# Ledger of designs, part 7: miniprotein binders against b1l550

Target 1, 279 residues: b1l550
Amino acid sequence: MRLPEELLERARDIHSEAPSHRIKLDRVGSFGLKVPVEFKGFLLLAEADVWVSLPEGRRGVDLSRQVEAIYELSNPPKDPFSLCREAAISLLEKLNYADSSGVSIRFDAPLQDGESLKYYGVEISSIASDEIINKIRVEILGMTACPCTAELIRAYKSSEIAATHTQRSLGILEVSTKAEHPDPDKLASIIERAMSSPLRTYTKRPDEGGLVIRSLSNARLAEDVVREMIHLFLEEFGHLPEDTHILAAVRSMESVHMHDIYAERSFSLDEIRKEISSH

## First folded at step 3 (miniprotein)

Design A31
Fold by ESMFold2-Fast, scan of step 3:
Structure A31 (fold): chain B 279 residues (1-279), chain A 94 residues (1-94)
Amino acid sequence: as target 1 above (279 residues)
Amino acid sequence: GEIRVTVEFEKDGKDIYVEYSFTSPEELELALKLIEEFIRESGADRVRITVEASSEEEAERLADELRELAERLGYDEIEVTREGNRFTVEAERE
């Protein structure tokens, strides 16, 4: 066992040495750090990754400096967006051999659901170099319902049966922008509004005392949900810079099949505007 | 005393979900006949039928009846699984 000072001194010397092979690395850092954050009045325990680029002439990164950078900024807990941006900038400033730095923070965000709370997934990142790029990914579960076939409905229109399929679906919106991070609650709202119904509040109730015909008024394919998410995104966030990149996706967890259905579209704001305006 | 039966299958590239609820023997008799006709008309190679009742005994009895129904419709691979008062009958043919 060695004293900490001796270990620290030796580590710094080793990391400044030339590597066996002169190859640059894109991301070297500390992954899976637990950090407290304050999000909209809630104190949450988040998971963070911090990294920097490593030039081809340097053997290693000062790992302890990375951990210190984020922990200095996380006490007292602050909002995860400010923490993400400030930590990425701090890393690049403190590790002068790096060309770029990044921070990702992941947590489950509370969302009001009637008189209760439900949770959705949030991952935010800031990547600093000559510029700063902010990314956010929101994932939330909901329900989709496949449209009934006209043939099936006609065959049974006088019967007491409902002919539709419901399944759990994961909606995904990811935004990469030079502007500030979009509000994740608004992204979650877009996803939920695009779906047939929110998971937590979705019910398909038969009437008391009878064989009941039920049909869903908002039946949508995964493809329909993705298109609606894009439409709603443009209404809410169309003011972002034209080079903002978005990924909209839905993963439908089919109860009838062993495999999921997946639909996605990635685009920049300038690309999608030109596409929509074509007629 | 309410019994709920859900039938799921795929037709013409779309998933079809049918839900029934009933509380009387008369309604149950009609429901079983409609379920049989519905599955037969669907032409589905695979169906999943889920039964939920207020008692495990009633749910098990109805699951047995639905297994028999699947056999009559020509399904040759039938699996029944249980989670409390919920029984799922999965039926498939080649």
Scores: ipSAE 0.000, ipTM 0.132, lowest interface PAE 14.5, mean pLDDT 75
Fold by OpenDDE base, second read of step 4:
Structure A31 (fold): chain B 279 residues (1-279), chain A 94 residues (1-94)
Amino acid sequence: as target 1 above (279 residues)
Amino acid sequence: GEIRVTVEFEKDGKDIYVEYSFTSPEELELALKLIEEFIRESGADRVRITVEASSEEEAERLADELRELAERLGYDEIEVTREGNRFTVEAERE
């Protein structure tokens, strides 16, 4: 039942009223929207967050306009990078009282694994103000083998390939840049290559054996993985602007402990280059 | 309460699945517009729409709206089924 237009004219615009307390809000919006995106030939349902800033003199945000902005751009489905950027810009245009806007899009990205598929988690974001900042977060599971236990067993049995415990580890790369969003597949590849071995959707017996041997031969601490991620990132993405910010992290789901091990480094490209050059 | 709407149809040989969740009337209206546009653009001869709500009455009302939407879009065979607070609208056209 649509309310008669006449009633709408009589109703106060609550959102445009002065608030009881004149305080600016950084983010006001709708979270957990579902939007279709096209990614690498797949049509995917993504989760989206949209928000704008709210000035101190305005009571509320026009949430309907925010939702409209992203859905207008979501049909027909397009790549999530363009959607994110365009929606962030559109939000500022539609909501002229806002000095900043943001869009975040999350989905599981398909990744080819032989004849099957695996996946990684991706979050693509854009924040618009006087400039546009693009952010991408990639999370992918890999496997790590413990070098400490391996060394202990090697010392005990005098074996060239020492047994050790293995665990699943979550690798994380987050990049914030004024440039275009980095390629998430490349980021995922960096994470996998930094691990002892990748995970597989399925393995045949020979392949499984090879995977385990690889892990044992490439035993790495969580700290090693993070350092390797950074190294590989610099090789692949060193061309990004110097003010690009990166978070590299690993959460190792330890198989011999009740708790996880976590390691991270946050840095700008300028900062890390100076650090490496100083040695 | 949360309202969830799912739309399923085939386009260009691909099965398309779209899901929307709403907590506000404004979001619901926009979702319905989007649903209508997707169905229209698909040219699909068959569409399945599922709605789930916190109350049976609300779900039923929404199902009726979806039925009417399907009728407006030119579907002439419409079946509505119920499972709890979930209604499924299946629409076909010749």
Scores: ipSAE 0.000, ipTM 0.166, lowest interface PAE 13.3, mean pLDDT 83

Design A32
Fold by ESMFold2-Fast, scan of step 3:
Structure A32 (fold): chain B 279 residues (1-279), chain A 94 residues (1-94)
Amino acid sequence: as target 1 above (279 residues)
Amino acid sequence: GEIRVTVEFEKDGKDIYVEYSFTSPELLEEALKYIEELIRLSGADRVRITVEASSEEEAERLADELRELAERLGYDEIEVTREGNRFTVEAERE
């Protein structure tokens, strides 16, 4: 049911009123919006959050303008990187009382895995103010094998064949930069190559045996995986601006423990280069 | 650089295929020990080991080590073939 326009003339404009308390809010917006995106030839259903800053003298945000900003740009579906950047800029232009705007888009990205597909997590964002900061987070599962238990079992049995526990490990790479978003497939590749072995959607016995043997011959601590991820990242993305900030992390779901093991390192490109050069 | 090793076994008409790669040079010796034990445990009549490395010199050196490994495991007919930086060691016994 649509109400008569005459009622709108009598109604207060709540959002433009002074609030009960003069407090600035950092992020006010529409969260959990479903938006279609086109990613490398796939039409995917993504989830988006859109927000703006709210000054201390204004009671509320124009939510309809936020939804318009992202939906106008998402029809027809486009790549999530362009959508993210363009929507953040559009929000700041449409809501002139805001000091900053932001858009985050989350989806599961398909990755070719032999004759099948596997999926990894992607979250991208763009935050607009007097500059634009682009952020991407990639999470993908891989396999690690424990070198400590391998050595202990080898010593105990006086055998040259290492036996150890393997487990799923979640690798995480997060990049924040003034440049364009890095290619998430390349970030996922870095994580998988840093692991003892990648995981597969579908394997036959011989291939499964190969993954286990690869893992055993490439046994790594979570700390080893994080260091290798950083090394591989610098080889692929060392060209990014020096103030680019990276988070590299691994969460190992230890098969012999009731708890997980976690290792991480946050750094800027400038910081890590100076650290490596000192050795 | 990355070294890729592929091992194929055949015993009583049954083929087993194992593939893996190494990014750390120090893991190469341990990997060769695992390959050796895997071949020994399989009791294979025929083994084909393919090695691919970023340099021809590294691949050739590894192929020589694999040939010695096949000899130690008692294989009678051993042939080494090259295609660029890829070497294949084929070993058979009666």
Scores: ipSAE 0.000, ipTM 0.071, lowest interface PAE 26.1, mean pLDDT 80
Fold by OpenDDE base, second read of step 4:
Structure A32 (fold): chain B 279 residues (1-279), chain A 94 residues (1-94)
Amino acid sequence: as target 1 above (279 residues)
Amino acid sequence: GEIRVTVEFEKDGKDIYVEYSFTSPELLEEALKYIEELIRLSGADRVRITVEASSEEEAERLADELRELAERLGYDEIEVTREGNRFTVEAERE
């Protein structure tokens, strides 16, 4: 039952009232929305978060307008990069009291693995204010082999290829830039190449053996993986603006310990270039 | 140090998220009052509040205050979890 228009005119606009406490909020929004996106020829159902800032003089945000903004742009389905940027801009237009807006879209991205598919996690975001900042986070699982244990076993058995324990490791690259969103497939590739070996959806016996041998021959600490990720990132994406911010991280699910090992580095392109040049 | 507070609750089938940050202790008291008002106005039966601070001690103090706040608001089940300098207060009422 729609309330009669006459009653709506009499009702106070609670959201536009002055708050009891005059405090600006950085983000107010709806989280966990489902939106369709088109990604590399796949139609995917993604999760989306939408938010805006709230000025100190306004009690609340019109949440319905936020939801409307993203769904209007989601039909027909489009690429998530454009959706994020366009929705962020639309939010500022629709909610003129906001000085900033943001949209985040999350989904599992399909990745070809031989005749099968694997996936990586991706979160694509855009934040709009006086400028637009594009953010992308990629997470993909790989495998690491421990060089320390390998060296111990090598010393003991005097073998060229030493056995060592292996574990799954989650690699993370997060990039925030004023440029367009970096290609998530390239980011995923960087992470996989930084690991001892990639994971496979399925392996045949010869392939499995090769994968393990590769890992053993390319044993890396979590620290090594992060450093390699940074190196490979600079090679591929060094053309991005100098104020581009990067987080490179690895979480290793250790097989010999009950706890995980975590390593990370946060940096701007300018900072890391200066650091490398100083050596 | 910067303190970040996040409040999450469900209302009318939607997850509502509110975040703000501040650096001054004076703003902390006002922030707490605002959070209390926000939760009260939401009428939510379940609320999650996350606080992150530059020091563990500060975050813990804030978490304690948030727990007390949740109690005052009539929440019966309150759980506090820690991850580094981040504390999460989950509160539920019948």
Scores: ipSAE 0.046, ipTM 0.298, lowest interface PAE 4.0, mean pLDDT 83
ESMFold2-Fast, scan of step 6: ipSAE 0.000; ipTM 0.085

Design A33
Fold by OpenDDE base, second read of step 4:
Structure A33 (fold): chain B 279 residues (1-279), chain A 94 residues (1-94)
Amino acid sequence: as target 1 above (279 residues)
Amino acid sequence: GEIRVTVEFEKDGKDIYVEYSFTSPERLERALKIIERYIRKSGADRVRITVEASSEEEAERLADELRELAERLGYDEIEVTREGNRFTVEAERE
């Protein structure tokens, strides 16, 4: 049922009223929207969050305008990076009482794996205020082999290639920068290269065997993986602004334990450069 | 076409770098308004803005807009340089 539009003339604008408590809110918006995006030739349905700040003197946000802002930009579907940036800006324009806005888009990104596809998780965000900050989070699974167990077995059996336990590990790179969003495929590649081996969607027996042998020959602690991720990141993205913030992390789903092993480092490019220069 | 804008300025002895790309000139203009606010707030005496577009005509138009922006911001010395479809606006104030 649609109410008569005439009622709008008689009804109070609740959103524009003064609140009972004059308190600014940092984020008010719609979460869990579904928006189409174009990514690497794929049309994907992504999950999106949109929000703006709310000044102390306004009771509520015009949520319909927020939703309109992102969907206007989503047709026709475009790349999620542009969508985030443009939507964040559009939100500030449409909701002129807001001093900040934000957009976050999440989806599984396709990644070619021979004749099949694997994937990584990605969250792309843009926050607009007096400046625009772009954020990207990439999560991809890989495989790690434990060097400690390998060394024990080597010592026990005197084998050149020692058996060890292997497990799936989730690598995470999160980057916040005033530059453009870093290439998520490059980030995913960094994570995979930092692990003992990548995962494969489809393996034949010889390929599977080779994958395991590779992992055994490249055994790494979770700590090793994080350090390698940072190293590779600096090689690829060291040109980003110095105030760029990075989170590098690994969650190893340990096969010999009921719990996961977790390692992380948070840093700015400025901070890590100083650290490296001190050695 | 894709438009790339880079803004550089010094604040408190630190170099600030901001880079954006857009497919819509109108959206880029809106982004520049945000950048304008940031520059104003920083109080930077020197600003470098670079714009690159798919066409020279578009880049030139954008460079003109950036010049005007610098003027509005109170910069007295403005130099515009060109390299292909890339324009650089350097603005200084006393």
Scores: ipSAE 0.000, ipTM 0.240, lowest interface PAE 11.3, mean pLDDT 85
Fold by ESMFold2-Fast, scan of step 3:
Structure A33 (fold): chain B 279 residues (1-279), chain A 94 residues (1-94)
Amino acid sequence: as target 1 above (279 residues)
Amino acid sequence: GEIRVTVEFEKDGKDIYVEYSFTSPERLERALKIIERYIRKSGADRVRITVEASSEEEAERLADELRELAERLGYDEIEVTREGNRFTVEAERE
């Protein structure tokens, strides 16, 4: 049921009124929207947030225009990167009081890996103001093996058989750039190559044994994985603008501890190049 | 009348498509500034900007502004194609 249009003439325009307190808000919008997207041949149901800045003199935002902006662009479904950028810009067009807008889209990205299909986490954002900043965060699980315990066991037993604890580790790469979004598959590949070994959704016993042996032969600290991720990132994406910001991190779910180990490094491309060239 | 602007870029084999529709010149100017900054920062090797306006004169004026923009951004191969009220500015760097 729809109410008569004549009610619009009699109702107060609450959103255009002065607020109780003259305070700017950074992000006001519709969060948790479900939108279909096409990602590398897959039709996925993604979760989206859309928002705008709200000036100190305005009580509220027009939420219906925010939903309209993203839904009109999502039918038919398109790739999530174009959707994110186009919707952010459309929000500024539709909501003239806003100084900035943003869109974030989250989904689990499918990745065909031999005989198995696996998934990794993706969150992309586009923030529009006097420029567009594109942000992407990729998270994927891998396996690490402790080199410290391996050496202690070898020293203790004088054994040539490698033995150490292994655990799942979450690798994280986040990139903020004025250029277009980096390819998430390439970011996921960087993370997996930095690990002791990748993980799979389905593994046969001989393949499982191989992954474990690879991990034991390629033992790495969380600190090693972060440094390797940065090295591999610079080889693949070193030509991005110098003000591009990167976060590289690993959270290791240590099998011998009740707690996790975490290592991270945030940097801009100009910062890391100066650091490398000074050493 | 309504003005429609479509921008497509290519960088390292990736294509980006952005479309805008306006009835206000202030909104168009704001969007073009954002697009300009984005193209500049992206380092795109090829960009295609298509303009469709309610009048041929309006579309031509806007296409000229976009050609000047492409020149300022360092593109050295610029072609402008016209089909009625639709103008396409294709720019690439060599």
Scores: ipSAE 0.000, ipTM 0.179, lowest interface PAE 16.8, mean pLDDT 78

Design A34
Fold by OpenDDE base, second read of step 4:
Structure A34 (fold): chain B 279 residues (1-279), chain A 94 residues (1-94)
Amino acid sequence: as target 1 above (279 residues)
Amino acid sequence: GEIRVTVEFEKDGKDIYVEYSFTSPEELEFALKWIEIVIRESGADRVRITVEASSEEEAERLADELRELAERLGYDEIEVTREGNRFTVEAERE
């Protein structure tokens, strides 16, 4: 039941009032919205966060307008990259008191795996202010084989392929850039190639054996994986602006320990290029 | 209270299951629009929508809205069933 318009006119606009404490807030918005997106021919349901800044002189944000902004742009469903960017801009236009806005969209991206599908996690974001910053985070599981144990076993038993323990590892690449969002499939590929082997949804027996052999032949520390990710990233995305920021990380779910091993490096393209050239 | 909406349909030989939970009025409005988009874009001839709420009255109201939505989307056979605070709207079209 809609309240009569007459009552609305008499009601105090709480959001536009001066707050008791004049403090600016960086992010105020709705988190965990659901929006349809089109990604590589798939219609997917994604989670979305939308927010704007709140000036010191305003008590609250018009949350309904934020929800409306992303809805208007999500019908019909479109690619999540455009949706993020356009919604971030729209938020600033609709909420003129805000000096910054942001949109984040999260979903599991389908990835072809032979005759089946696997997936990786992706979060696509855009932040709008005087400039637009595009952010993408990709997470994909792979497999790592421990080189330390392999060396121990090799020392004990003279074999060409040393046995070692394997574990699942989560690889993470996060890229923030003023350019367009990097291709998430390419990022996922970099992560998989940096690990001992990819994971498969479905394997035939010969294929499974090959996968294990590959892992054993390409044993890597978590540290090795991160360094390889960075190397491969530079080869593929070295053309991005120099102020592009990257986070490369791996979380290894160790099979012989109760805890995980974690390694990361945060850097700008300019910074890492200088570092490599100094060597 | 929390409201849970589930939309089920068949597309290209696959059963699709989508669930959404919300608590705010703003989210409710968004959810209804989202459901409309999902159903419309699916092109499904048969859709099952389930709503669960903290109160029977709230669930019933939402079920009525979903029934009306199904009608607007061109479904001509609509059945609503109740199990406690859960309502199921089954909609079919020729």
Scores: ipSAE 0.000, ipTM 0.166, lowest interface PAE 13.5, mean pLDDT 83
Fold by ESMFold2-Fast, scan of step 3:
Structure A34 (fold): chain B 279 residues (1-279), chain A 94 residues (1-94)
Amino acid sequence: as target 1 above (279 residues)
Amino acid sequence: GEIRVTVEFEKDGKDIYVEYSFTSPEELEFALKWIEIVIRESGADRVRITVEASSEEEAERLADELRELAERLGYDEIEVTREGNRFTVEAERE
């Protein structure tokens, strides 16, 4: 139900009033909006957050204009990267008291897995001010195999056959750049290639044996996986601006322990190149 | 020909309209799955789905599929109305 127009016309505009305390707020907006998107031929329901900065002299933001900005651009469904960037720009145009705006969109991305699909996590954002900064985070599960246990078993048996415990590991790549969002499928590919083996949605019995053997032959520490992810990232995306910031991380859900192992590195392209060049 | 499906519901005090157009059977399969997700995630007790196609027979078949979808999602009262090549499925629950 909508309120009568006469009542709306006579109500004072609370949002434009002076606040109780003159404090600037960094992010004020509508969070958890359900938004349809088109991603590589798939129609997906994504979750979106939209926000703007609020100056110290203004009591509140116009939330209706925020919701309007993203929904106008989401009907019909479009590419989530374009939606993210265009909505951030539109927010600044609609809410001229704001110094900055932002949009974040989260969804599970389909990835071809034989005749089936598997899914990996994607979160993108665009923050607009004097320039636009684009951020993407990709998370995907894979397998790792412990090289320490493999070495103990080899030593014990004097055998050429590797044996060890395997576990699920979550790989994470996060990129913040002034360039367009990197292709999440390429980021997911980098993560999977850095692992001992990928996970499958469906595996036939012979394929299961192959995945286990591959993991055993390619045993890696979480630290090894992070270093490999960084190496592969530089090969694929080393052309991005020097001030591009990256986070590479792995969380290994150790099958023989009640706790996880975690390894990470954050860096700018400028920083990592200088580090590598010095060695 | 082109098929157009519009889904209307209320979310956070605002009327939401989602419109999708498609021509291929593959797009139709994904559109139906997406419509199901949108309706389910909306939590709406009332939804209106409008189908328009170049063929009355195609629109009627799709409207029947959407009626069955609403039944599966737990809507207790479903009304289907027709105006030429346009079918509207109105569904509500307690």
Scores: ipSAE 0.000, ipTM 0.142, lowest interface PAE 19.4, mean pLDDT 77

Design A41
Fold by OpenDDE base, second read of step 4:
Parts: sequence; C-alpha cells; structure tokens
Structure A41 (fold): chain B 279 residues (1-279), chain A 94 residues (1-94)
Amino acid sequence: as target 1 above (279 residues)
Amino acid sequence: GEIRVTVEFEKDGKRVTFTYKFTSPEELELALKLIEEFIRESGADRVRITVEASSEEEAERLADELRELAERLGYDEIEVTREGNRFTVEAERE
C-alpha cells in the first residue's frame, strides 16, 4: 500500500525532528548495497556503502535518497572510480544538511594470469566535504619463502639453493589522497613484485617448479616484503601529493605455525621522504 | 484485484487530491481508516471520493462504505454516481 503524499505531509517527519540528544553523527547510511560496475571491460557486481554526516539538530537521515543517489549513477554501469566520486558529491547535493559524505565500493578485480584469470581484492572510496579525498585499498595474495629456515638448511646441507617452507601471504596497500585514485593494477603489481613470487591460478609441473625455485631464490621476511612494497610504491607513485597517506602491510599465513605473521607501516609521503633523506 | 480510491477536497483554497491503491482486504481496512481520519481532519465542506475496482460489485460495495463514512463524518448531501467500475461519492455539508 502506498500512502498518499498528502498523508505523509500530515505525518510528523521523524527524520527532521530534533533528536532527544543533540549530538552530531559522523556516518549514517546504507551498507552492503549491490551495484554493478564496469572494470577493465568486465561487468562486476560490487558491494557498496553510502553514508553522510548527520547534524546535531536532525534526528535521522533520509536513507532512500542515499540509495537513490548511487543507483541513479549506476545505470548504465560505469567505472567504480567515477561512480564513487560522483556518488559522494551527489549525496551532498541531495542531502544538503550533511557536511560530509562517503561512498565505498568493494569487489574482486580480475587480473590476467597467462591464459587464466586471477584476482585481487579492491575497495575504492571517496569522501566528500569541502574537499574530496579518494581512497583505495588493494589486497592480493602472493607467496613468500622464509629466509631464516633457508639459512638453517643451507648451513646444514651446504646447498646453493636451500629448501625452505613457503606460505601464502596477503599484501595490502591502502592509499588515501586528494589526487585521483591510484591505479589498482599498479598497486597489485607492486605487492606481487615485493613478494618472493606471485601466485598462479594454474601451474603445470615445469611452471610450478620454476615458481618455487624463484621463491627460494628470493626468500623474504614479512618485514622485507613491506619495505620492498614501500620502496616500489615510492618509485611508481612518488609524484602524489605529500599529504597522501599510505598503509603498507603483509599478513603471512605461516605454514609452520597456526598463527599469522603481520607487519605494517603507516606513513605520509612527506614523512617517509624525511625518513629516507635522514639516512 | 487492485482497488484505487481517490479523495479530493478543497483546503485553504487549494485542491487536495490523494490516491490509495491496495490489493488486500487488510490494506483496504487500513485505507478506509486513513481516509476517514484525513477527511475528518481536513474539515472540508465538500469531498469527492472516487473508487475504481476490478469488479462492479466490489466498487459498489466500497462506494456504499464510503457513503456511510461520509454520513458519519456529518455530510448531509451525498450523491453517488457510476461510470463502469468507477463510483464517485460526492459529499457536501450545509
């Protein structure tokens, strides 16, 4: 049953009422929406979160307008970067009582792996206020070989290429910037190059052997991977604004332990440049 | 079937029109309550209610209910007109 608009006008607008407690809220919105996006020629179903701030004098947010804002922009499907940015701006326009808005879009990004596809996780966000901040988080699995165990075995067997345990490791790069969203494929590439080797969707016996040998020849601690990620990031993205914030992290799913090893560094480009210049 | 009830009245020099659409008996009951309350609160001296239903019999029954509603609300001049499956109840107060 649709209530007539006139009845709605007579009804108290609960959302516009003064709250019992005059407290501003930072984020009020709909989480877990499904929206189509076009990414590198693929049509993907992404998960989206949309939100706005709520002033202290307003009881609630018009959630229907929020949902409308993102879906209007999602047809026809477009790239997630534009969708995120445009939706964040649209939210502020539609909900004029809000001083800030945000959109986050999450999906698995396809990445070509020979004749097959692998994927990495991506979250694209935009926060709009007096300025627009763009955020991107990339997560991709790689392989690491432990140099400590390798050294122990080398000492024992005196082999040039020492056997060591290998494990899957999750590399994470999160970038927040006033510039445009960094290219997620480039971020994924940085993570893979920082690890002992990339993962493959499929391996033939010769390829598998080569992949393992590569890993053994490039054994890295989780700490080494993070440092390498930062180094490669600076080479590729050093042109971003100095106030750009980066999180570089690795979660190593250790094969010899039941727990994971985790390493991270959070920094701004300004901070890390000062650090490097001091050495 | 789908039932459509349209209520029209003049308030403060403006014509107010609202339409309810419903398919279930439960929705109808709620709609009638809302319509009654809305008309009562409007204080309108003249109200036009139009009912459209899938069957003439259903529309007629609804029109009768609306007539009774108008009577309860204090309207003394009530005219019911028919055009196919559409019934119009016009109610006026002296």
Scores: ipSAE 0.013, ipTM 0.197, lowest interface PAE 9.0, mean pLDDT 85
Fold by ESMFold2-Fast, scan of step 3:
Structure A41 (fold): chain B 279 residues (1-279), chain A 94 residues (1-94)
Amino acid sequence: as target 1 above (279 residues)
Amino acid sequence: GEIRVTVEFEKDGKRVTFTYKFTSPEELELALKLIEEFIRESGADRVRITVEASSEEEAERLADELRELAERLGYDEIEVTREGNRFTVEAERE
């Protein structure tokens, strides 16, 4: 039909016309797309964002091209790292007015926990321009305990009171590198080993007492956990390029009436090696 | 308004459930194709697909498309049930 073709042609012209203001936009795209991925033998539903930069002289992006780019690469499902990198490259090829493109993929990753599975958060990104920067963020819950908790337990002799000085804590490791994405299972392992104890999702029976005792035997403040995460990261991933940037952080979650405790450190591998070698 | 499609099946000895949320025609087209590939790749013998929308007409239209999708994938026992603006497609093959 001729009329629908004329309307479609007019719609495409709108995106290529001049904007009301000549301002460049950093990220314009489709956010919240659902995509299947295969992660370490598991078929998972991930959530994806795809975007490109928009030059100051162009009114809009072709959103259908963005959806096409990730759709073509996600059928059949493949590993999320390859999907992320290949989709970012495809976006830049398909949308030639863009200076950069990016793809982020988020999912809950399964991790073996005794006889059961637990899940941790993963977000990976690939940003393409003259070069490709790969970013990965891992978030996993664990427990932290105040070093003075032993004194509290001695005073009150109550598991309920002792629990007040053990907290659920969210450990965060974020890595930006020109190399391939680090293995998220290894990042999750680093976070868990740095904590007072990991958080268990299932046992044959509730083991709250044992979990608390383990946390108290390895008492660590949020500040201690961040320092330990950095130490363990360097042992595992010290081979990455010197310009690799890392964020290590812990958010300790208190009761509903108290503020969270937060500790972080951002650094490049070059920076941290220089700091450590001076000691 | 927001449309929600939930797919449930069993894989590797565990229940798998995932949800698509979308508001645009382009997202809907992508979601349906991804659902089809996901179910095909899973090899599941039984699948349950639930559609929720603000409009009964829109939910019914999507349920019909999902019924046809299940038929194309080789499911031979297909049941569609309605509860308000919620439609459930249950599909099984031996």
Scores: ipSAE 0.000, ipTM 0.143, lowest interface PAE 20.1, mean pLDDT 76

